# VH-VL binders against UPF0735 ACT domain-containing protein LBUL_1260: the designs that were tried, part 34

Target 1, 144 residues: UPF0735 ACT domain-containing protein LBUL_1260, of Lactobacillus delbrueckii subsp. bulgaricus (q049t6)
Amino acid sequence: MADYFYVHKKILPDYLEKVLEAREMLDSREAATVTEATERVGISRNTYYRYKDYVFRAKDPARGQQAVLSLLLADLPGALSAVLTCVTDHRASVLTISQAIPLASHASVLMSLDLAGLKGDINTLLADLKSLPFVKNLQLAGLE
Short names: E, the ipSAE of ESMFold2; O, the ipSAE of OpenDDE; V2, 0.75 times the mean of E and O plus 0.25 times the DockQ between their complexes.

## First folded at step 26 (VH-VL; framework fv_rolinsatamab)

Design u3 (from t3 with heavy chain I50M S54Y N59H; at its last look DockQ between E and O 0.13; V2 from the best seeds 0.00; counts 0 for: pae E 12.0 > 2, grease 19.6 > 18.9, placed apart)
Fold by OpenDDE, look of step 26:
Formats: sequence, C-alpha cells, structure tokens
Structure u3 (fold): chain C 144 residues (1-144), chain A 119 residues (1-119), chain B 107 residues (1-107)
Amino acid sequence: as target 1 above (144 residues)
Amino acid sequence: EVQLVQSGAEVKKPGSSVKVSCKASGGTFSTYAMHWVRQAPGQGLEWIGMIIPYFGYAHYNQKFKDRATLTVDKSTSTAYMELSSLRSEDTAVYYCARGRIGWYYFDYWGQGTLVTVSS
Amino acid sequence: DIQMTQSPSSVSASVGDRVTITCKASQGISSWVAWYQQKPGKSPKLLIYDASSLQSGVPSRFSDSGSGTDFTLTISSLQPEDFATYFCQQYDSYPLTFGGGTKVEIK
C-alpha cells in the first residue's frame, strides 16, 4: 500500500506549508538556523521537526523517469558523499540536491534522481540507501 | 546482548594523563557512536564527547576539546578516552555509552571507571 | 549550550504514589529528550527516548510527555525498585546535556 496520497492543500492546516517553507529557507541558506527559519514562518521548532520529513512539493509527472528522495542523515563527514556514491553505483543520476544547514546532529536532504539508466529497480536502490549507517530516514516522495 | 566493559579505576596526580578503555561485545561496533560521560561524586552527568568508528569522526564538548582525545580500535571493538592535564575537579566516574548514529541517547552503558586526581 | 533544568531535586514518596518529574529546556528541542534511571553505584539505565518511546523491558508505569521546552516523566504507581535518581537528557544539539537529577527516596 502506498504511503502517500494527494490532497488539496486547502483542506490542510497552514503549518504544513509553513514547515515546507522553513525547510526551503534552510536549504537555500536564506535562513542559517532552524530557529531563524521557524520564527520567520511562524511555527514552533517542535512543529518543524515533527513534519519536516513528510511534506513535499508536488512534482510534474510529465517529466521522464525521475524519483524524489527525502533523507534524514546524520551530520557526519562523508555521509552525503556515501549517499551519492550509492546512487551512482545504481547508475542513477542526481538532478538536484538540497541540504539544509545542520544545526544539530542531523541534516535533511532532498534529492531528485534521473532513473533512465537505473540498474535494477528503485526498491533495490532504496534498500541499499537505507542500509547506510547514517541514514535515519528515507522516503520516496515521488516517482515518475 | 550488548556489553560495554571498561578498564579499572585510576589514581592520578595533577598534570598527568589518564586513558580509559571500553570494550564492546554482543553487537556491532563500527556503526554506532561511542560516547563518554562523566559523573563527579554526588553530582550530575556531563557529556565529554563521542566518536563514530565507521567514519573515524569525533566530536567533543568544547569544554574538553583541548584535553580529551577519543580513539577506537575497530579490530578489538575497543574505544579509548584520554584526558590530559588532569585536575582535582576531573575526579569522577567516567562512562562509555553507546548511541545510535544521529540519535544520541544512550541505550547501553559501561560499568564506569573511577578516576581520582589527587596530589 | 542547552540547559536542562530538572525539578524537583528530590522527592519523598511511598509505594503506590504517583511521582512526577519535570525538565525544562532553555530552548525548543522538539522531542529529543531521553530519561534515565540510576541506582547507587550503578550506571544510568535508559527508560524513555524521543519523549514517548519506552525502552524495551521498561515497565508501563513509566511514561513521559511534553514537547518544545517542557517535559515530564511520570511514574504512575511507585514500586520498591523505583527508588533511584532520574535524569533527563537532550540530544537536540551539541553539546549533549543532562538535567541535574531527581532523587526519588522512600518517605
């Protein structure tokens, strides 16, 4: 059973979109800290940490075979590099990558992949990524 | 079952160094963080730092950064904490404690090592 | 650094009593709080993490609540083996910090 479904944001509380905005501010380095980002958008830190890994912008399905991954990584040297290596080993290509500025021991990463040359299936890639010791959370946000 | 076994009690003079060991068994070593926490007699807990054997990465409490050195021997699943320039206020029970990488609460603890610093 | 202010420092209670321990963080730390039990001469023992997850083997009489800055550990019905010192700990940011502890002693 799918972990995601589509709903119109009109029926959702506004703090979900604010969480997304805060994350985007961090990813773009518009805000340097979670505190700054959450204060600017008007939500609590608790709200941000609760939802930051579960809110995503809708992607245009008209584009080729792409996947969007949301990762929660331990903020360690080589962590992101190892993720990228794993992706490359599966012959997927990174299209976009955004990493929020780490404030504590965790870093949120949003990554879009081109799967045109993928070796195997997406589930194998996800399994391998999840096996990395510093990957705390991995979600497939979109598959096209 | 995961077990952390620490080295024995130490008595040191001010200005000297001490090196405490912590041997892990019953689980994986490299894919967890090993933390060090101390507790002065009758006092609370103070975090010293941690090391990730998988990456060889160590992070220190700024208070101890200039005096504490954390190392590991992956072949023996042993973590080490060395504290230099010892002072009387460094007298405490020193604990190693295991934590999941990125989630730094401590699910397993060593039995503790008493380090006494006295002239 | 994030300070964890724990209260009370000590509490006298009887078997069967409800015991409540509070921990206040100097800033919002979501749910990144753990609670430990320590008996004299022994290492701390993990009770609860993420301000809601009970560690395996821990009795259900232990529970916690809270988010942001205010956290509470509750022992619904104190048992003889529960007389000990309890600590809260945050792992939101470095350096990791602990509360000052609460000694639960027999009345």
Scores: ipSAE 0.059, ipTM 0.641, lowest interface PAE 3.2, mean pLDDT 90
Fold by ESMFold2, look of step 26:
Structure u3 (fold): chain C 144 residues (1-144), chain A 119 residues (1-119), chain B 107 residues (1-107)
Amino acid sequence: as target 1 above (144 residues)
Amino acid sequence: EVQLVQSGAEVKKPGSSVKVSCKASGGTFSTYAMHWVRQAPGQGLEWIGMIIPYFGYAHYNQKFKDRATLTVDKSTSTAYMELSSLRSEDTAVYYCARGRIGWYYFDYWGQGTLVTVSS
Amino acid sequence: DIQMTQSPSSVSASVGDRVTITCKASQGISSWVAWYQQKPGKSPKLLIYDASSLQSGVPSRFSDSGSGTDFTLTISSLQPEDFATYFCQQYDSYPLTFGGGTKVEIK
């Protein structure tokens, strides 16, 4: 959405995550009242009400979301095919591939994945991709 | 640490074939490319090809493409190189090799398998 | 195929000497060069990869330089254990190719 940014929680005050935890306790009925939920996570009621409608967890990238991977492939026959096989073995679907012209026997590749059917979690897929001998500089470039 | 142990020396007649094995231990086998390199007596090194066990994908030096076959047995962590239609010029030490971190330069080498082709 | 022309084919040197070995690629290969040491009857041993990254356990007297087509391996102060044959290898593109070797011998 236009009014929201994605930021790593490491640079945010920790009480914002406690607002999320309190809201989750209320939604799951782990806590019956705002007073109970806020006391358990260690924030004030005023802090909860100030932020509760403005801070949200990002969706789990392994469920109902697409991911963008950035990687550097060796310019060799079968390198991209090996990556694609690994992705499909994990039951992720490739939506798009963008590959730059090789410059020094390597090409930059961006690919968008549909993670709806992902087998296991994204970190397992990333670890297996990083272990491929043709793959360098693999990173999760974005969640969309 | 990774160790690569190759099959023993072979003596072959021209026109026959040889199959050299390379058993890996002490690390992950499936996702690391296994390369094959040969060295004729008193000569330099010549790359034959490579195979990625996870995919069964092999890529060959064009010089050997019609005679070389690379395979793996993942259950025994063993790679194989078969060379057919042997000539006396194929007399060499054959190495399997792989990297630890890099993909195309080799930290780990087998001990070598001498293949002698003579009448 | 990329040809790797290695020179000299041999060098005779004394302990403590500075030894320089060169490889020239038939086309630009950026910095994708590795260097190996091989002693008689042994498998090659990786010394340097990715233009100046020393393999673990390799003495700091070994260094390399170059980019594009011209590459050098330098042994800053030759030791008795350094008498061996040295090879360069390009890994810019397949087929992987090696230089013809440089035998470093006691003078």
Scores: ipSAE 0.007, ipTM 0.530, lowest interface PAE 12.0, mean pLDDT 81
ESMFold2 (binder alone), look of step 26: mean pLDDT 88; pTM 0.922

Design u4 (from t3 with heavy chain S54I R100S, light chain G28D; at its last look DockQ between E and O 0.01; V2 from the best seeds 0.00; counts 0 for: pae E 13.1 > 2, off the site)
Fold by ESMFold2, look of step 26:
Structure u4 (fold): chain C 144 residues (1-144), chain A 119 residues (1-119), chain B 107 residues (1-107)
Amino acid sequence: as target 1 above (144 residues)
Amino acid sequence: EVQLVQSGAEVKKPGSSVKVSCKASGGTFSTYAMHWVRQAPGQGLEWIGIIIPIFGYANYNQKFKDRATLTVDKSTSTAYMELSSLRSEDTAVYYCARGSIGWYYFDYWGQGTLVTVSS
Amino acid sequence: DIQMTQSPSSVSASVGDRVTITCKASQDISSWVAWYQQKPGKSPKLLIYDASSLQSGVPSRFSDSGSGTDFTLTISSLQPEDFATYFCQQYDSYPLTFGGGTKVEIK
């Protein structure tokens, strides 16, 4: 990433965005050949090949970091509510919850969180969740 | 500092009802569960139920489900427990209780409200 | 309902003695146990939660152990202020239930 800059497209030549458009047409098979794609967007094949591997669209900056947690909860209605309260106190949002049918005294829970508004660090959230007495085996199962 | 202050002692006749109040101060009221627990003279502790203000739900020990009603007034940070069809065995000290962030063990207790049921 | 069977119902001990109180759950409750002290005419006071964590301000002479169904509260060196009744409480499932209590009498 030291080899790349983040630059507003207004100061770039128009043909760089057209290189991106041509590559997208080929990827979606809207165009069958490089000749067809480059003709449609109005660039030469030479321009396409020269730049196609060096220019990229930035990721959507509005999409925040997402986490997947797995944990074991006591089989109590208020146990899940306390987890949700802890999550909202840290300003994370619950996207999904998947809970297995409670057997014995505990249920397995898998939840995904939107961390875009997270207050502080995910490790602080995890520590607070682990401190809840009805939460066991808390694991960060995924972080995107 | 979280503090729970309950209404005063009451003497009731069999068949009547009682409503005990519990005013909370020093914490966020709506995000924490409030429990009610009673203790008959010289006896152990018996859980009556839980109310969770932010979710608007109450859950009851099945023993009390048809006689107990738990409510809250968020504007005054006050929880209420009403027990109807009183009997002599309902004579007890009634406590409200909550925890800091754990909802099922109680580090904050009201001072207790003695309810005496007699003719 | 999960029954919490607490023993002994009372114990008479001298200052400095080690006192042990047990609770047995009628089913596996993992470590979801709390212990309370109640002095005459007062509300219960939390001592220990999660079967191992001391509440802030509780003297280190109080400890507990156990998991599953068998739990123990220990007072390592009894002090005069420890005269009280002690209760265990499970919070694994509803209804929340308490042990019957253990009255600790000094002397």
Scores: ipSAE 0.006, ipTM 0.505, lowest interface PAE 13.1, mean pLDDT 80
Fold by OpenDDE, look of step 26:
Structure u4 (fold): chain C 144 residues (1-144), chain A 119 residues (1-119), chain B 107 residues (1-107)
Amino acid sequence: as target 1 above (144 residues)
Amino acid sequence: EVQLVQSGAEVKKPGSSVKVSCKASGGTFSTYAMHWVRQAPGQGLEWIGIIIPIFGYANYNQKFKDRATLTVDKSTSTAYMELSSLRSEDTAVYYCARGSIGWYYFDYWGQGTLVTVSS
Amino acid sequence: DIQMTQSPSSVSASVGDRVTITCKASQDISSWVAWYQQKPGKSPKLLIYDASSLQSGVPSRFSDSGSGTDFTLTISSLQPEDFATYFCQQYDSYPLTFGGGTKVEIK
């Protein structure tokens, strides 16, 4: 029947992703030759040719989906606004937002997002949000 | 450094079964395939089969498909090869060998396990 | 099954000699060939894969060439530690198969 599996990259040899990267470099013309592409990513030409037709990017499971984020923000002016800006910079849409009354100089925020137009993956968005100094905690509470 | 350590030598009677173990250390276990290869005394190498731990999938040389069973215990990073209905012709050194998934040459080998089948 | 015919079965050579071992596949296997070195009482050791790529730590005096059905392993200048048996192996398709081996002996 179907000859494909979906597996997490963590359980795969790294050369598979490198093959994909090499192919993407070629497709985008970032690399002009297979030799250049394979040298850049650190695989052999034979490795590339063996796998180039069998490795594909999987769609982000969060794309076209909804995510619920639980945040703990420092009670500072502009903190929530900055979070919203970050979300919109990633082309995610805010569906709902609930901010609890600040307690102990922090505010709990529950936010639902539409990820249909998300630029990149959800992990990149989460990483950027976590990098904000006034974000003290961030959890992905749901992904649908 | 990756190491594959196999179980000790076995002496078996014809018709019996043997189960050889291969414990991997010093690297990842689940991201690679484990092969089994045997070598009769003074002879060449013969591939028995492959198991891919992450998929729980095994393929066998047709010669052994009815007698060989490959399994793994991911929690202990140990691969097993069981060979049933042993014959005198099965006398050989049995090797486990690690290979990349889909790229089936062997970069690390166990020390080998001698299995002797005699009446 | 793909047969790998390896020749010669044995070769006597001296230190410093150029040694060439041939492996012929029964069908086109592209470059999916690996070479191994085995010393008595020891496990095989990977030397070369993809008919051109040296395994890490393998001396540069070892080289491989070929594509399709004919493959050659060359030791440019034989060293004392190179006396061993060498095997080719195809990994084009199942079942994986090996050549019969070539024993490189001291002359």
Scores: ipSAE 0.014, ipTM 0.606, lowest interface PAE 7.7, mean pLDDT 90
ESMFold2 (binder alone), look of step 26: mean pLDDT 88; pTM 0.918

Design u5 (from t3 with heavy chain I50R S54I; at its last look DockQ between E and O 0.05; V2 from the best seeds 0.00; counts 0 for: pae E 17.3 > 2, placed apart)
Fold by ESMFold2, look of step 26:
Structure u5 (fold): chain C 144 residues (1-144), chain A 119 residues (1-119), chain B 107 residues (1-107)
Amino acid sequence: as target 1 above (144 residues)
Amino acid sequence: EVQLVQSGAEVKKPGSSVKVSCKASGGTFSTYAMHWVRQAPGQGLEWIGRIIPIFGYANYNQKFKDRATLTVDKSTSTAYMELSSLRSEDTAVYYCARGRIGWYYFDYWGQGTLVTVSS
Amino acid sequence: DIQMTQSPSSVSASVGDRVTITCKASQGISSWVAWYQQKPGKSPKLLIYDASSLQSGVPSRFSDSGSGTDFTLTISSLQPEDFATYFCQQYDSYPLTFGGGTKVEIK
């Protein structure tokens, strides 16, 4: 049932490493477009799209590399900080945060997370986040 | 209840542009990928591209990359597809379709917008 | 681009018949296939994703099989509401591509 193998890169086509480099340039905003990234590393856009979701550097690749969480936070000191601590304790990284103006002492928060380094599975992270008393309506709004 | 409601049918001249809207309701907008797919009369389906509102990323089928522009207006939960330099073979029903981020199949579809390109 | 070759283009069948529809990918796509049903004048409806997972509300008479390049959709006992056109879709890589469709018609 394992969808992935670990293999030494010496037996892989060279263009796979270039796919990784192009993806990293896009993720870091070093390149603004796929065309720019792929031209810089010397691969076609089709090569990039064919492999971008299937090759990963030597870390445990996850099926989804990104998650989007929707939740309500109580407007209390330290509420957001505690959420961020929980996320980083599970070795996920926050990519973006969108927070609405607090309404009735709660604020809607939408967060995107990089799960590439996640320890365990997403459900464990969600369970820990749900256990925080100032977190309400936590939902996994997307998983890539 | 998730709904995707598209703008009405359009008749266009060759060489012009069309902009089709897709308004989402009954669910969260910014956290889902919005895809655009077309179907010429009596033909199969052809993927145009997708946009992910929360990340601001759009990917295009290379066939359309120089003519298609995907945008969103998060304040109105509306996605747009603009296709320029229209020609008669662009006559089709254009669908918006929703997919979860990381899932590349579509669980909800708009009703479709017929775009007719004729002189 | 991955081409999805769907066959047959049409099937004439009666209620209660077993109907099989095939899709062949131009290269290996693991199990990354979805199937859609489209009735005349309507938008497509998702039936099956991941080559075995039924979308909510889809009857169990729909099933699929296959991996790699060859995939089949089976309707084990055709019902009146199943007369429609069926499409496969690969989601292994961009651009996302669809089969040409199979129209299931009343005999």
Scores: ipSAE 0.000, ipTM 0.476, lowest interface PAE 17.3, mean pLDDT 80
Fold by OpenDDE, look of step 26:
Structure u5 (fold): chain C 144 residues (1-144), chain A 119 residues (1-119), chain B 107 residues (1-107)
Amino acid sequence: as target 1 above (144 residues)
Amino acid sequence: EVQLVQSGAEVKKPGSSVKVSCKASGGTFSTYAMHWVRQAPGQGLEWIGRIIPIFGYANYNQKFKDRATLTVDKSTSTAYMELSSLRSEDTAVYYCARGRIGWYYFDYWGQGTLVTVSS
Amino acid sequence: DIQMTQSPSSVSASVGDRVTITCKASQGISSWVAWYQQKPGKSPKLLIYDASSLQSGVPSRFSDSGSGTDFTLTISSLQPEDFATYFCQQYDSYPLTFGGGTKVEIK
């Protein structure tokens, strides 16, 4: 949680929000490829890949008992299933899941969790997820 | 130190099959990808395919999809590449190469296996 | 498939020279490029990956730059042990593809 802080969009460069928009296009399958998404929003692929795992929409903290995870997975069969199994093993519930179309190597996944039934603490869940060999990156984007 | 040791040179006739082995030591096997790359004499490098031992999942270059088969034996930390319906154009040094899962550059290479296809 | 056009195919240079090798991708591939060194009768050796990360044990005289479609490997001061063939490789998407190679030979 210490890795994040809030800033007003006014002081940020425009490309950060464009990165977010590109990722959302990929997650919703509005764009089929990173190239298509980045061209549509007007940023380079390099910019997208540099920031895609670090920018998130703000969540309403008043909801409580929810977490948002940003994952970078290797593009392998069963990778997402293993992640979901791990989440279930910790008795968390998946509320939403969005996976971008993979580019042969990686898949970006945004997942929101209901932690009402969580067994243990969120850090244990995160540690277990990070231990999966196909999880290349994991970030806690929000905790409510 | 990670080492990849491949099987010896092969001489094959057209239409036959060849199976090359690659034994890994000095590191983990199941959690890394094993790639296969070949190099014809005096030519560049050509990627054949990749297998992930932990999943047993292989991806192939479409050029080789119908002729190449990648397998692994996790108990012996050995990867195998079988190429069928051999042609003279398949004459090359075949390499196994290790890469991280999801990051497809190669940090360790086998010594190479020369496969010669001639009538 | 993504083609990696590597140039030049060969270069003659002397010890101490600055050597530059270029790879051009047929489409934008961000920074997903690796560079290898291969000596005769030997396997390729990884030099640089991700267009910036130097592999452990590789001398600092090796560097690369570029993003998108144009990538460059630079040897700031060529040493005797650097005479070899160099290859670029993209890992943006399947199938993985290599450049045609650049042979750095003694002038």
Scores: ipSAE 0.018, ipTM 0.610, lowest interface PAE 7.4, mean pLDDT 89
ESMFold2 (binder alone), look of step 26: mean pLDDT 88; pTM 0.923

## First folded at step 28 (VH-VL; framework fv_rolinsatamab)

Design v1 (from s4 with heavy chain S30D; at its last read DockQ between E and O 0.38; V2 from the best seeds 0.00; counts 0 for: pae E 11.3 > 2)
Fold by ESMFold2, fold request of step 29:
Structure v1 (fold): chain C 144 residues (1-144), chain A 119 residues (1-119), chain B 107 residues (1-107)
Amino acid sequence: as target 1 above (144 residues)
Amino acid sequence: EVQLVQSGAEVKKPGSSVKVSCKASGGTFDTYAMHWVRQAPGQGLEWIGYIIPSWGYANYNQKFKDRATLTVDKSTSTAYMELSSLRSEDTAVYYCARGRIGWYYFDYWGQGTLVTVSS
Amino acid sequence: DIQMTQSPSSVSASVGDRVTITCKASQGISSWVAWYQQKPGKSPKLLIYKASSLQSGVPSRFSDSGSGTDFTLTISSLQPEDFATYFCQQYDSYPLTFGGGTKVEIK
C-alpha cells in the first residue's frame, strides 16, 4: 500500500520536478538513456534513481481514474463472486479480469477497475477486499 | 455493439403473472448488470431492480421485492423479469437496460415490452 | 426513497434557443446524476453520466452542472433532433429514481 499526498509543486524541491521530467523523456523516448535524460534536465543519476518510484504527476480530473489489482484467490466456490460484490458495493466498475488457471488451491487474478464513481477512496476498497478470507496477496499493481 | 432484444407484447388479466425476456448479444454478459425499468403510458421511469449474471445476485426496489423475480440463463445470454399478482397499474412498457457492475446508470436499453393488464 | 423533481414539465422553444432543465433531489446526492433523452416511441438514451461525462456520440451542446441537490441540463443551441423528453436519474442510493421528465417541444 503506497502512502501518497497531493502537494503543490511550488513547495517541492525543484529536483523532484526534474526527476519527473527525466522519467517522461525516457517514457516518450525523447531521451534514450538515463544518463542522457538526467543530463538534459540537470540532475544526477543517483537523484533520479532515489526518487523515480515515489513521485508522480497528478492525473487530469477529466480523464477519470483506473486501478489495476493483483490478488490470489482460494480456488473455492464464491471467492471471485465475493470480490466482485465488494467492488460493486464501492461503486468501482470492473473493466477487465484476467485469471490464471487455478493450480492446487490458488488462482492468480489481475483485474482493472474504473474508479470514476468510487464511493470514498481506493484505500477503503482495498481494506475491504483484504478483509475477505479468500483473498491473499492483494496488491495495487497500478493506479492511472 | 451491444444489443438487447426483448420478448413481444403481452396482455394479462389481473392477478396473473408475466415473464419478460431480454436476450443480450455483443459485449461481455458477465461483467455487466442487467437492470429492469418500466414506464407507464405517458409517464416517467421506474426502476425495478438488477441482476448480475456472473453470480446470480439480484437486488430489488423494495416496492417490487415481494412480486418481482429476476433470473438469468447464461447458456442463452437471456435475462428474465417475472412480475406476479398483476394489477391494472402494472400496465407499462418494461425495459431491460445494461449498466456496468458498480455503476447504476444505463448505457444500452432493450426495445421495450408492452404489458397490458386488463379484464 | 430520494425524490427527483424536474422543472419545467414542458418547454416550448425554437431552433437555436438555449434550454435549461432543472432537477432537484430531496436529499444530497453529491454529483451522482445521469441524464437521458427519450424520443416518442423509443427507449431512453444516455446523454451524461458521472456528473459531467458526455456519452460517446452525444453533441457538445449538451452539458450539465450542479452538486448536492440542484442539477441542470443545458442545451446551448437547440437543434431539430433535440425535441424530446429529458429525464434525470440519481444513482446515489437505492432505489434508483428518475425525475418526472421535461418535454421540449417545437414552438
Scores: ipSAE 0.007, ipTM 0.507, lowest interface PAE 12.8, mean pLDDT 81
Fold by OpenDDE, fold request of step 29:
Structure v1 (fold): chain C 144 residues (1-144), chain A 119 residues (1-119), chain B 107 residues (1-107)
Amino acid sequence: as target 1 above (144 residues)
Amino acid sequence: EVQLVQSGAEVKKPGSSVKVSCKASGGTFDTYAMHWVRQAPGQGLEWIGYIIPSWGYANYNQKFKDRATLTVDKSTSTAYMELSSLRSEDTAVYYCARGRIGWYYFDYWGQGTLVTVSS
Amino acid sequence: DIQMTQSPSSVSASVGDRVTITCKASQGISSWVAWYQQKPGKSPKLLIYKASSLQSGVPSRFSDSGSGTDFTLTISSLQPEDFATYFCQQYDSYPLTFGGGTKVEIK
C-alpha cells in the first residue's frame, strides 16, 4: 500500500516547509550544523529530526517514486532508442539499465526509472512500452 | 568528484573539421548522457546534441545533424564531438556536459574548448 | 523550437539586493526548466533544476518559481560572489534551448 499522498502546502503546518528548507541548507552546505540550519529557519532541532526523513519537494529526483522494469528487448537497431523515447515521452528518467547478452535474438533488460516527473500513471507508461514491437515480456519488477 | 576534461583549443580553416574530446572521471559514464553545448564569444548557449555512451544512441539538434557527429570510447570514458564543414560562425567555446537520461539538465560541465575558425 | 526569452539582459544591483530574472517560454513547458550561473572564463554551473531543486552546494538564497510559460529566478540577498551571468534552460522538448542570459553587475 502507498505510504504517500499529495496535499497542498497551504493546509500543512508551516514547520514542515521549514524542515525541508533546513535540510536543503545542510545538503547544500550553506549551514554547517543542524543547529545553524534550524535556527535560521525558525524551528527546533527536535522538529527537524522528527520530520526530516518524511518531507520532500514535489518531483524530487532523489527521493521520488522509482520503478524497476524487466523486459526482453529485440536485438535490432533502434530497439533501445524506441524504449528510451517512450520513457522520455512519459517524462520518466532512467537511473540504471542492465542488458544481458542476447539470447534467441533478445536481450534481457532491467531498468530502474525515476517517476517523480511522470506524465500520467505508471500503467500508461507500461502500456505504451508493451505496445512497442521490440519489447516482450514487460513486467513491473518493483515499485517504491 | 565528477570531472569532465576536454581537449585543448583548436584553430581551423573554413571547410575543415574539428574533433573535440571529453574525458569523464569520478563517476559513472554509462548511466548518463553526454551533451555538447557551444557558446559563441559574448553570446548565449546553443545545444548541439547528446549521446548515451552505454547504448551508442545519439540525438542531434537539427541545426547540426548534417555536420556534427557524436561518438564515445567506453574503454577510456571519453566522448567526442566532430564538427565538419566549419565556418566562421562556428567559432565558439564548445562544452561537454553530463545529463540524466530523460531529464536533460546539465549537472557537470567540461572546462570548454575554444574552436576558432578563420581564413 | 521552444524560445526562451530571458529578461533583463543585464541588471545592476548592490550587495544585499533582491534580484529577479525572468524567462518566458514560447509554449507551455510545465516545470522543465533549469538555471545556471556562469562567471567570466568559466563553464556554466547548475543552480536549480526540476521545480525548485537546488543543486548540491548552491546557497538557499537562490530560488525559482513558475510553471507553464513564465519562470523566475530569484536571488533573495545578492552576495559578492553572485555577480555573474545567469541562464535559463528548458528541457521539455528537443532541441534543448537556453535563454539569452542576464548579466548581474555591480551597481
Scores: ipSAE 0.723, ipTM 0.853, lowest interface PAE 0.5, mean pLDDT 92
ESMFold2, look of step 28: ipSAE 0.005; ipTM 0.507
ESMFold2 (binder alone), look of step 28: mean pLDDT 89; pTM 0.926
OpenDDE, look of step 28: ipSAE 0.028; ipTM 0.647
ESMFold2, fold request of step 29: ipSAE 0.005, 0.006; ipTM 0.530, 0.545
ESMFold2 (binder alone), fold request of step 29: mean pLDDT 89, 88, 88; pTM 0.921, 0.919, 0.919
OpenDDE, fold request of step 29: ipSAE 0.213, 0.019; ipTM 0.731, 0.605
ESMFold2, last read: ipSAE 0.000, 0.007, 0.007; ipTM 0.522, 0.514, 0.525
ESMFold2 (binder alone), last read: mean pLDDT 89, 89, 89; pTM 0.919, 0.923, 0.919
OpenDDE, last read: ipSAE 0.194, 0.021, 0.320; ipTM 0.736, 0.605, 0.739

